# Designs tried in a protein design chat: miniprotein binders against Protein ANTHESIS PROMOTING FACTOR 1 (APRF1). Part 7

Target 1, 330 residues: Protein ANTHESIS PROMOTING FACTOR 1 (APRF1), of Arabidopsis thaliana (Mouse-ear cress) (q9lyk6)
Amino acid sequence: MSLTELDDGLVRRMAMGAVFSDFGGKIHSVGFHRTDDLLVTSSEDDSLRLFDIANAKQLKITYHKKHGTDRVCFTHHPSSLICSSRYNLESTGESLRYLSMYDNRILRYFKGHKDRVVSLCMSPINDSFMSGSLDRSVRLWDLRVNACQGILHLRGRPAVAYDQQGLVFAIAMEGGAVKLFDSRCYDKGPFDTFLVGGDTAEVNDIKFSNDGKSMLLTTTNNNIYVLDAYRGEKKCGFSLEPSQGTPIEATFTPDGKYVLSGSGDGTLHAWNIENPSEVARWENNIGVVSCLKWAPRRAMFVAASTVLTFWIPNDGESPAPADPPTDQQQ

## First folded at step 2 (miniprotein)

Design hg (from h4d with E34D L38Y K41F E45L R53W)
Fold by ESMFold2-Fast, scan of step 2:
Structure hg (fold): chain B 330 residues (1-330), chain A 90 residues (1-90)
Amino acid sequence: as target 1 above (330 residues)
Amino acid sequence: DIEDVVDRLEQLTQEAIDLLQKGDTDKAKQVIKDMLEYAEFYAELTGSEEVKWYAELIKELWELIEKGDYDKAKQIARKIIDLAQEFIKK
């Protein structure tokens, strides 16, 4: 697969292509497999859906009525997922499941969280993963064993992310702090702390750029920050319109040159990070976009609300305008 | 479509060949592992004999890479590309 090199012109030409509107509620989470061939979605209708990216085609639907679906990500195998539960969070302890999509089997339960999992990430280099919960803990897991391998307690909304090399992970802490941990010896505590300008808002989400040089943060006061991942210095920041209870997701392009985000007014925005400026703004009819991810190796992103949309470059051809009414000259 | 699966396997196989030619065996191993998972998944999902054949060849490719037999690995990779090209031409 060859990724088309991104520039301002190509980003501006991104346009809504395939649309899937058969969901029974909001889409909670979307995730790409790292091979860039498959996408998974989780939704309020309790479905997990698997999509073929190249063809924008729905391959499989499974329903999870007992547990519901919330956060989802691929493991290293393209048919295996980690999915968090929406139901029975305090009674059963079955907050996380390791499952196979194509034989629809639950391979393992990860028990321990006592409230909703709001952040979930897979190690890029081994069978470890992390979950952050409203129970005020981040848990470290190994796919091969049921037992929790580590626990970190914090205040506020947890957000976790591995860097692309899997050597470092980041955890959002109270007061706009992001702490960095060595993944091999996290029990020694963090080796660095970044502060987001003394902002009193909490961090909702953390993402590393593919080259590991930048960190993307979204906050509860509807701001986006791009930090230098090594020094923690702010490279740029953007403000969004407030949303009423809908979480906003932002994404890097694969080359790390652009950031895209939804906004509370239903628009989508794209900014150039190297020459900090808003490059594109799209108004759409799908409502406030809560899930937004650029494909790992394609000139494509997905944006989701209650509807899943695939966005690809348009050559700029618009339909010819309807002919005006014939006047008296004919 | 099966054609899209075959096309993707061809692209990944070419990427693996290029990495092996450059001597980047670690990245080549990752690509080949991803190819094997992809081919096995779609072989089961589609039931296609063609995709099953690719999965078998990719499994052989993976074993050769694990053994460090890069010359035979390149030969198998070329066979995968040839079969993919022949299939797509139909």
Scores: ipSAE 0.000, ipTM 0.265, lowest interface PAE 14.7, mean pLDDT 81

Design hh (from h4d with Q30Y K33E E34L E37W K41F)
Fold by ESMFold2-Fast, scan of step 2:
Structure hh (fold): chain B 330 residues (1-330), chain A 90 residues (1-90)
Amino acid sequence: as target 1 above (330 residues)
Amino acid sequence: DIEDVVDRLEQLTQEAIDLLQKGDTDKAKYVIELMLWLAEFYAEETGSEEVKRYAELIKELWELIEKGDYDKAKQIARKIIDLAQEFIKK
């Protein structure tokens, strides 16, 4: 859905703009709406926050004290979300909620997961979604019914992603294996398996590029891999500084030509994937970035820690330095 | 725009042919399903007669793959490429 044309120059011009620092803890998850200029965040303060990305404005805050907030994504409707629970999983089984921000109502509870959901994705073409949990299962759901539509039992920390056409989904599992499933007949098992990083490198996150050609993986050993989505062949890879207690997220640009990632030293990095090279590196004052996503329809990305920051290209070059070095004090 | 759609369908068609030549029929089937979805989606959204023509050929390609007629499938795939190249020239 994204037609944003990017070049190395525009990527290098990205700079921190709007900043929101009133969160009561770490931001766990951020998600853009596919078509509307909206962003949602979930955080340790039990809030879900809705932002207008066109005007860099906070539109709404809701607090969810009974269940907390963890993973979040939009449904196809810009006023409704899927959110995973942080609390009371054992007692309620209410691991996932379908909720309306429009009228602050919970529309449906999805019961089944016995531990925290660590991966959540919405089908791009229908009302289906997937969740991966530390209970070592991936569940397939339909927004229209309470009952789980399918379950896959896996080892390790699962990560799930739909491709942009909704015809394939991928599940990362123990041993660096990524299995590909046909979304219409997933019950016949995977049609392909990719192996990455050897048996000691687990996949933390998986994403498809919008053109369907590439797959982006982040691993527990702080490496990023870009694979050919059809062959599973490694196109390129990058190593990042290790981070303590904060998972690193990476994101494609909408055209699929660039990948951006946080790092354990608090820097942000951008690489050109077509001609594999580091294009840009930014220092920031917000610490290690745990959430990083490029907007689907804008030259904009968000980076979050306990602070949410919006990044946009500079209007133009800064005025040339007017003052030569002098004996001026620091 | 329409040119980007046509370029995308040409690239996917080349990948489908390569997969069929390598005997990877499961991946070829996936690529052809993707082509069919994209062509039908854009034909409906744009109303373009060019894109509708691609959707018709891709549907024929899909039916041939389902039947296991890989030789005719390759012929139809070549026609899709030829149409894409003709569109670009114009």
Scores: ipSAE 0.000, ipTM 0.185, lowest interface PAE 15.5, mean pLDDT 81

Design hi (from h4d with R53L E56F K59D E60W E63Y)
Fold by ESMFold2-Fast, scan of step 2:
Structure hi (fold): chain B 330 residues (1-330), chain A 90 residues (1-90)
Amino acid sequence: as target 1 above (330 residues)
Amino acid sequence: DIEDVVDRLEQLTQEAIDLLQKGDTDKAKQVIKEMLELAEKYAEETGSEEVKLYAFLIDWLWYLIEKGDYDKAKQIARKIIDLAQEFIKK
């Protein structure tokens, strides 16, 4: 494993390495596998792409013209994915698919959502997953069964996240409310509710830190908040430049000490959460970054727009990454 | 056997709630620490999702009391009792 505990110096040394610019449109979603050195992307060109992050190499491309691709995540097995649909929702109702990348087969369809899935989260401990849709519902699924296991109706755009131990999940709702549920018995309703203070904007995305003690919220008015996950108290907050309709993603570092985010002016920012301050800011030439995730097991993050970029520490003594640029564009 | 552990956790949780209502946070913390140690030991031994959730909620409860958030601590303590009752009724 290359990942060590992060400090401000290491974060500041992060620099763009491998670049993949052969996408036919914007990248909608990126996901790291939890244990294997793999990344998957979904994009407007209807492709799902698999990458080896250890060597910064594209391993596979598949095209999904019937359903398109939108939100994507790995299951626990590195050869299978859950992917949401962009097309033919009205006719098929097939809003989610369980896919094998090994033989390019659709293993299962999950029907029920009446509009696009905008939030997707795999349980870290079992074969369950959650989807949140513009149809104003959150659905709970089991990979082994076609039938929806549970449904929660809410107002506004949902965002869902499992706690890192999969015992609790959170749903962000209209009005800045975040509700916490027992993942085994959510039908009893939430056991806690947090309110994001003073902000009338909707929560766009929610993530738990790996230690489960912090919660990261992004809002539609270009603010990010870090909450105490147990109390709901705001630990810190940061304002971003307004984007022109491009959603901004933020990510924790694996140790939970830093948050990174894109911004509407195309910059990337890093903040220290323990001593809230901006520790790094990077200019880039790829435009507004809508997908941003730190690798779970490496000193590496990915930032994506219509271009996918890998970022690693530049210690000034390492040779240039990936040889040559043309190998990254095929 | 496992029912004895669940019963003990329920009794300790009720004791912790009573202590919190009285404002005796030092004794409440002592009881909660005992609950956490018991729950973690049995989660490790059984591999049970339910016992792991007990350990998680008890750690949450301890954190809330450390931070002085007694209203939320009471809510989490009630959740722990509800979970214990759920196992007993199976």
Scores: ipSAE 0.012, ipTM 0.475, lowest interface PAE 8.2, mean pLDDT 82

Design hj (from h4d with D7L E10A Q14W K29L K33Y E40F)
Fold by ESMFold2-Fast, scan of step 2:
Structure hj (fold): chain B 330 residues (1-330), chain A 90 residues (1-90)
Amino acid sequence: as target 1 above (330 residues)
Amino acid sequence: DIEDVVLRLAQLTWEAIDLLQKGDTDKALQVIYEMLELAFKYAEETGSEEVKRYAELIKELWELIEKGDYDKAKQIARKIIDLAQEFIKK
């Protein structure tokens, strides 16, 4: 089922399907390929894993003991990734790598960040990408060149996102401010600033909806906000059960009509943004979810803790399944 | 610094609005009172007419919520946020 338009009934019917439990620790990030039916995961066990989402099958595992794995995303090519490093940052400066999964080769190192990368995004229109680091900088890169193309200094933990057209990017600043930049002339400074919310927590993540009209923000104090991306006005906001040490991740559905998020009690929630209401709530046995993303071209999302789970709609006629098995890899 | 104070006041204003929307008026008033103390402290320390204007708007917000006029309260809260946004753009 390749759906871009959803309704409340379909969202409510989403149920846990395939489960992969052979990870050696917490899953740190997940990323879908934009056009191909592929998912990549990065984990505390230093693995990068590639999955076929159409068949719920693990295609490849690679281990990165020298650098570790942290933030990961696909480039435009389905066989290549950008991955940030957890280890040896001070000695090598090799904070980001461009690599090929099929060849198992590192194609390029990007040096400059002096602390961990906490936010990473690929341009939707060209070979540019951005990284935000605990070193209080955002760096702009080009996959074709190892030298940093631009640097922006800020006061806190950065979060970065391109809009879907690649014309604008957003950077979260200290104090709940989000600054917007024209990607063609970012050196002129930001053209707008939005103020996000009332809690004192740092912004953990920023996402634009596919139509570019909404902005989704998550905070370290377990709040999520949906803003009008043009005016910065709050459309809706949600508070979640607190978790200890696990930041929340929220995701848009591809049509931008729904937002899903984890909660500190392990519950997953779905809200309708057009008619603001909670549509669905799921309890599960995987614990607090560290990664949550809806697939770009399918009625499917993934939720990850130390276990990776795939969610697809059930037929509605079948009785609810017993607690899902923890391992469906074989 | 003034910019940090203005950002903090905007954050607290969003929190107060959220609490009001949830019907927790007592907690909202507590947050607004903390905002008022912060704004007056910095107006005194800096002599800033800008920060003094925030203190006046926050006081109006508090009075409107006490009276139960939540529609006007939301308008004043929006005005506080807009002023903060204009200030930090500079």
Scores: ipSAE 0.000, ipTM 0.181, lowest interface PAE 20.0, mean pLDDT 81

Design hk (from h4d with D7Y E10L Q14F K29E K33L E40W)
Fold by ESMFold2-Fast, scan of step 2:
Structure hk (fold): chain B 330 residues (1-330), chain A 90 residues (1-90)
Amino acid sequence: as target 1 above (330 residues)
Amino acid sequence: DIEDVVYRLLQLTFEAIDLLQKGDTDKAEQVILEMLELAWKYAEETGSEEVKRYAELIKELWELIEKGDYDKAKQIARKIIDLAQEFIKK
């Protein structure tokens, strides 16, 4: 499968393949490993699940009753994760854990956040990571030490993202402002500020394209914007159907040419951002999609609600062999 | 700082286990030798009894890899993880 460049035809051929429907609740977060063919999920049933994306197979499941599971991402090592907590936040302060999936052991606790972590991202170049919390702070961490390396206080729901080269990171702040920081000297404050919408709409999620040229923003009123990451100028924008109680996620394709998003009516949409137009729309039977991510090294994305679905290109010209029923129900 | 060394050793131990499980014994040996150098140097410079215990276990791990006893090697690696996690909890 091509890893570097997509066209409208390939995007339109994306179709639901493997389905995993044994979750005991909504899936809160999904994360791909950057280099290995692995996916991790966190859900309301307090499970962390590890998947082999090359073979669409569940490799491992662990339950975290004391802390629960919320936001999750891989570290650079494919066996270790950073996971945020849902339970016992106020009493323990154990809002973030560094853990191993091989033996389900907690390697380190990161204490400081007073409320749920709603944004989590790993540096692409070193053992640093960022967390944004409903306690109205963003914290910078280092996997090697338990002490917080930096803290920024803000208003509203924070969102954080590293660019793909780890040279810049972005933090969404009050009033639709996105501030950009140089990762080497973030202590000097932001070097730029972008304004989104110019009104009271707030940013709830930020992603950089792999080429570093574009920034994808999802707002609290279910609009998405694609900005020029250098100048902050709006390239395009799209409106989504509102969703009550279920957050909507959007994702870039790895080449940065397309954006995909869920919508409050349960549909999935794909837009070409080089020639701004909707190129594909899929209706699904899994409800409102809470997690949506395109794989970093494959023509593949995952969409999740209470079920996890893998999407891959169907050539449409020859019938695919019937998949074993057990692969679709596990 | 002893915490930094213990956490680094823990990370390298998980990397070594992953490489052993994948059958990449040459890379596993390289990781284990890096662990040994880190632990030995810190123990020598500081006199830390905690890190000396890690250095001894890592040396045993290396010798087991050299002898091709991968099952015992994995057991020693898990013992290193257990000790490091106990230290972290404090």
Scores: ipSAE 0.000, ipTM 0.163, lowest interface PAE 21.3, mean pLDDT 81

Design hl (from h4d with D7E E10F Q14L K29Y K33W E40D)
Fold by ESMFold2-Fast, scan of step 2:
Structure hl (fold): chain B 330 residues (1-330), chain A 90 residues (1-90)
Amino acid sequence: as target 1 above (330 residues)
Amino acid sequence: DIEDVVERLFQLTLEAIDLLQKGDTDKAYQVIWEMLELADKYAEETGSEEVKRYAELIKELWELIEKGDYDKAKQIARKIIDLAQEFIKK
């Protein structure tokens, strides 16, 4: 349906459609391509999987036994990815890889991070990207060059995001602090700092809304905050059930009017942020959700645990499309 | 067959150098990507030392294009052409 206009009724009608249960472990990361109808997943079984979201089909699977798979995102090309490594970080320093899904080839290694990458973001306007690591650094990279283009040292667990225009990037850290940088002059330091207040937990993830007006923060103590992106004023906040070992993931809808979140009890929640209220709540049978993303161009989101699920509107009169039988492998 | 792959790589390299000469770098990028995919796939399937040498040169060409060093990219493209011509001669 429409890319820009969701209402409470449509959000409330979202229902589980296609299900993929053939993963050999928990799904760590999912990413949509910005313009093409493609999704990539990374999981504990060391696989990267490419999906056609228009037809709900798995297009490709590759295994990365030497490096493992962790954080993943598309480059501007729908055939190439940036993926962070889980294994052999100390011996090789090959913490990030630029790879082709078409030929299963690693095109470039990006060395420098001394610990696991926990945040990864592709520039929306050029071949630059950022990585945030448990080594307490954010690194700025260019796909065309092996050498790190810039480094920022911070305390705590960094999370990174570009704004929609790629002119500003944000780095979030412990205590709900967010520092804003001009992408052309980041070496001058941040031009602004937002603080959400009394929460001392580390930020797990940060996102800008597509209209650039809002910022979404999730914390390691299962709180969600929506800030005004210009002033840093808190628009709303939500507390979810605690989850041990699985950080809560949240996503904007493409119009920026709704936020969806997982919870430690396995439920999914949808919130209207313009009129702050819970619009929908879904109990699911896939457990605690480790990945939750709304598609940039569709009335569709994905929720993942050890199982990948696609959610689409159901009018109650038309059942969800019949997918191939779920492979239980049990 | 290795002869068919080398012939195809030769033709693609000629196309890439023509596009680089004309300043059509976006089209050159796509052609070089096709070359890289072909050479890498065939090298993995056959273990051919000849095709592995092409794959290495094509990877260098790809990296130079991404870096924006078009003058060195043209030089590497010429080396690929020379290598293919020697092979075709038998």
Scores: ipSAE 0.000, ipTM 0.091, lowest interface PAE 25.5, mean pLDDT 80

Design hm (from h4d with K52L K59F E66D K74L R78Y Q85E)
Fold by ESMFold2-Fast, scan of step 2:
Structure hm (fold): chain B 330 residues (1-330), chain A 90 residues (1-90)
Amino acid sequence: as target 1 above (330 residues)
Amino acid sequence: DIEDVVDRLEQLTQEAIDLLQKGDTDKAKQVIKEMLELAEKYAEETGSEEVLRYAELIFELWELIDKGDYDKALQIAYKIIDLAEEFIKK
């Protein structure tokens, strides 16, 4: 990956490049490896797909018909990942799997969740990870041990995230509440609780910026919020068009200066967080975006619906940031 | 070893096909459950990509029969046979 510096001009020049349209259904989850140029996807067709992002090439497909595929992320090793299950959760209890993509082996099953996992986060500093489920629990796991290391019972649909230092994790819940835990003594309960003012919708997702200073929340009420991660004060927030049944995903750029999000009308938006303003919007023909992530070490993001698209800077002129929708063909 | 497991899975798959063609879906499901348990056990023991693919296809076969989609079920069953034959001919 080349070193890149982000500014409003570069963000505005982002444009759809490589497109993969051979999925048999909606893409549920995408994850970048933190150091290697790799992306993994999970889809309604029960596939896990591995991509080389440097060459825009699909490397591998595996099908998981017994368990299905839902949430997915890489472990620290580029050949292994964690995947959550869609099928047979009550009968098997096999809600999460640790997989080796090198030799296509299931290395461990993590049993305990009684309903789908909707949030999954790998620790940045060790072999621990967290899962949040519709069964109203968050579970803490260790890749080296089958047994659940800890469980937290909460109201509603949890979303989980580690901060970049792995010292703190956050659990976002219904009603716009975010609870912060010391990762070394989480059993003592949260050391702080942030309330996102006025929003009573469930939280879909929570992310920390790479510098640990900001926290990004997306809600089912078509809002995204950026909070100060230390004080919980709202830095900025944006309203999006209503989405029927598709959760909103938002992503930080690696430098933490920008946030991107999909909208219910299929539009993608980019905002500058340091000087809060919408710097770009893109209309696309792939429908409502279910997955949106910026690559850790590239001027590149992916946006997915039933189609996976890679976005890179166009070498042409930048469009105006507030351009209205156009009738122009692609 | 793995060749014996693949041979057994092919044999059981052929029995499932025969039962489906006769309309005996209850016995077909029972045979397919035995296939799935066998494939899962040996996937755990060997870590084989081939055996893992069998487990995935066998589960898809089970689901299609449970949904009453017998045309697709037969297609998947024949894919299992083809996969077993390719493995054995190596």
Scores: ipSAE 0.000, ipTM 0.113, lowest interface PAE 22.5, mean pLDDT 80

Design hn (from h4d with K52E K59W W62L K74Y R78L Q85F)
Fold by ESMFold2-Fast, scan of step 2:
Structure hn (fold): chain B 330 residues (1-330), chain A 90 residues (1-90)
Amino acid sequence: as target 1 above (330 residues)
Amino acid sequence: DIEDVVDRLEQLTQEAIDLLQKGDTDKAKQVIKEMLELAEKYAEETGSEEVERYAELIWELLELIEKGDYDKAYQIALKIIDLAFEFIKK
């Protein structure tokens, strides 16, 4: 299994393959394992589901009625997850769980958040992770210890991301401010602050490209921005159709050359950010896409609404969907 | 210059909140006193009305902690962070 080289042609050939439609509600979060061919989903039906992405099959389903499921990501081990809670936050304080999908055991609870976790990110280099909450805090954790290792209080709805080497993390917040921290000495405060001008509203997601050169922001006012990760300069930005309360997720391709995003009208878009242009647009029948991620090791992405869809390159036997039809099209 | 002071005040406020949540009120008071000294010195040397507002909030934060009103202290600490964010945004 080798990652296929990406170009405009390959991106245009991406097409819906496997579809899983037995979810009992909206999918809240999807996460790929960094090295293994695995995907996990969390949804409104309180399920966590594990998928084999190489064979496009569901491996496991577990229900979490006490806590619900919200944000989810893999640890470094392919059988263990970190999952945030939807229910009973005020009574239990059990906002985050470290669990094994192998035997469905909760290995550790991380208590402290007073409200829902809206951002969750695993360190790429060690057993640390970060959570951002509607309680206006970002917490730093270690999988080996119940106690919070660090806390940062910020304005608005925090979004968190580690860079590709785990040496820097970023916290995005209301007003287009992004603060950068050295992960080894974050208690010194941020070493840099980036500002996105214009119409940036509350940031709902932040991602670093794998090459560390770009930073991707999505906002609650249906805009996405790509920044230079070193200088904070805006490289490009795109406006999407209003989604009326459904968060928009955008994703980099693994090579960092393309960005994909959903839109409020249910379309999916792909842009080349090296030569800024929209290269593909897909109309589909799955509704507004709330979760969108490209697989780290494959020419594959997943798009989720109330259904989970896997997208892979078409054989080339049929044309990719046009986006949009032009006056020059014959 | 003022940006460095505002960033330092935000950083120290974060440290003070962390210490309060861990129950280390003695260290929290030490950090807050450092914040107050920094803000008062800068305001006196420069005449900055913006930093004078920080000094006032920091003094209130210290008094609330000394009274044992940690819920109100937390709210004031968040106001200091919000003020720093509003400065950066502009």
Scores: ipSAE 0.000, ipTM 0.231, lowest interface PAE 19.1, mean pLDDT 82

Design ho (from h4d with K59L W62Y E66L K74W R78F I81A)
Fold by ESMFold2-Fast, scan of step 2:
Structure ho (fold): chain B 330 residues (1-330), chain A 90 residues (1-90)
Amino acid sequence: as target 1 above (330 residues)
Amino acid sequence: DIEDVVDRLEQLTQEAIDLLQKGDTDKAKQVIKEMLELAEKYAEETGSEEVKRYAELILELYELILKGDYDKAWQIAFKIADLAQEFIKK
């Protein structure tokens, strides 16, 4: 696949464009579709919202009052999602749902988790996905069947990620440990373990770079680590300002050359990973950013708190748009 | 002190898991044997129900390792770690 190529100058020119401020609370999760120009959000107001990222335009809102919304990601089809539940977990066990946004229909329930799902990842190569829960399990699912295909019991808060080829998945655990599994024979146990030395905090999140060379870890102790994905050696690390009860998300750029993160003081940071240095810092007026993702194939990222913001390069020289003719609709 | 023993057992459990996953089964057997001896001794000395539960799970883990059933051993080791976390619940 073709990666978006970035340089320090382009990253520094990123600036806030479109803003959506009509959310009824914090945004919990955002996800880009891998191939289509689409973004989905989940928030405290129990909404799932679908956006066209090419035009920074809201396409659809659906409300999920019975189950709530928490973690969300696209399936391979741009009109269907996997969403985890916030409400009624003890009574229903309906912790995960496969949804059609096209007709607002629940296609399937995935039952088994006994507590909130904190990590969710779709396979890049087939209709499989993984969920990690506060019930100390990771479950492997197939969109075509209700039954859990596999279960792994783990220490701490599981964070899960597929590598870009879907051949390996990683499970991050307490104490900075990351276990690597062969997706075809995960029942044999992990084939490797990486340790991020000195950090005893729980891992919040784990992501692979698109080129498969790097792994990004965020911790509850406000640290970010970038590891070599093959050897587990630490390439670089960054410390953030403490966040009071708001989880901080970090993201790779599509070419794997940069990492961006929010911070507990509301600042956004960008670091060059090839030459470890802070490239850009943005003070924003939206508060502490809980969701941050760079678009898979665009010079664009989204940052979300109680509002959703789209960021694109600003070259500062674009002429003002031509003045449109007056219209009778006022 | 029960908390110190539980912390020690959690540390040894993580070491055993890591050794099993690296395929160092001989060192894993030694660590698991140490865990079993520690848990049994403390359970006998204190009569603690928590430590008795650890000793029972560790015995199961040790028997699985001796049989060469490393996949099930790994799952039991994580159950032991989970029990330690529930003890530290506050």
Scores: ipSAE 0.000, ipTM 0.138, lowest interface PAE 19.2, mean pLDDT 79

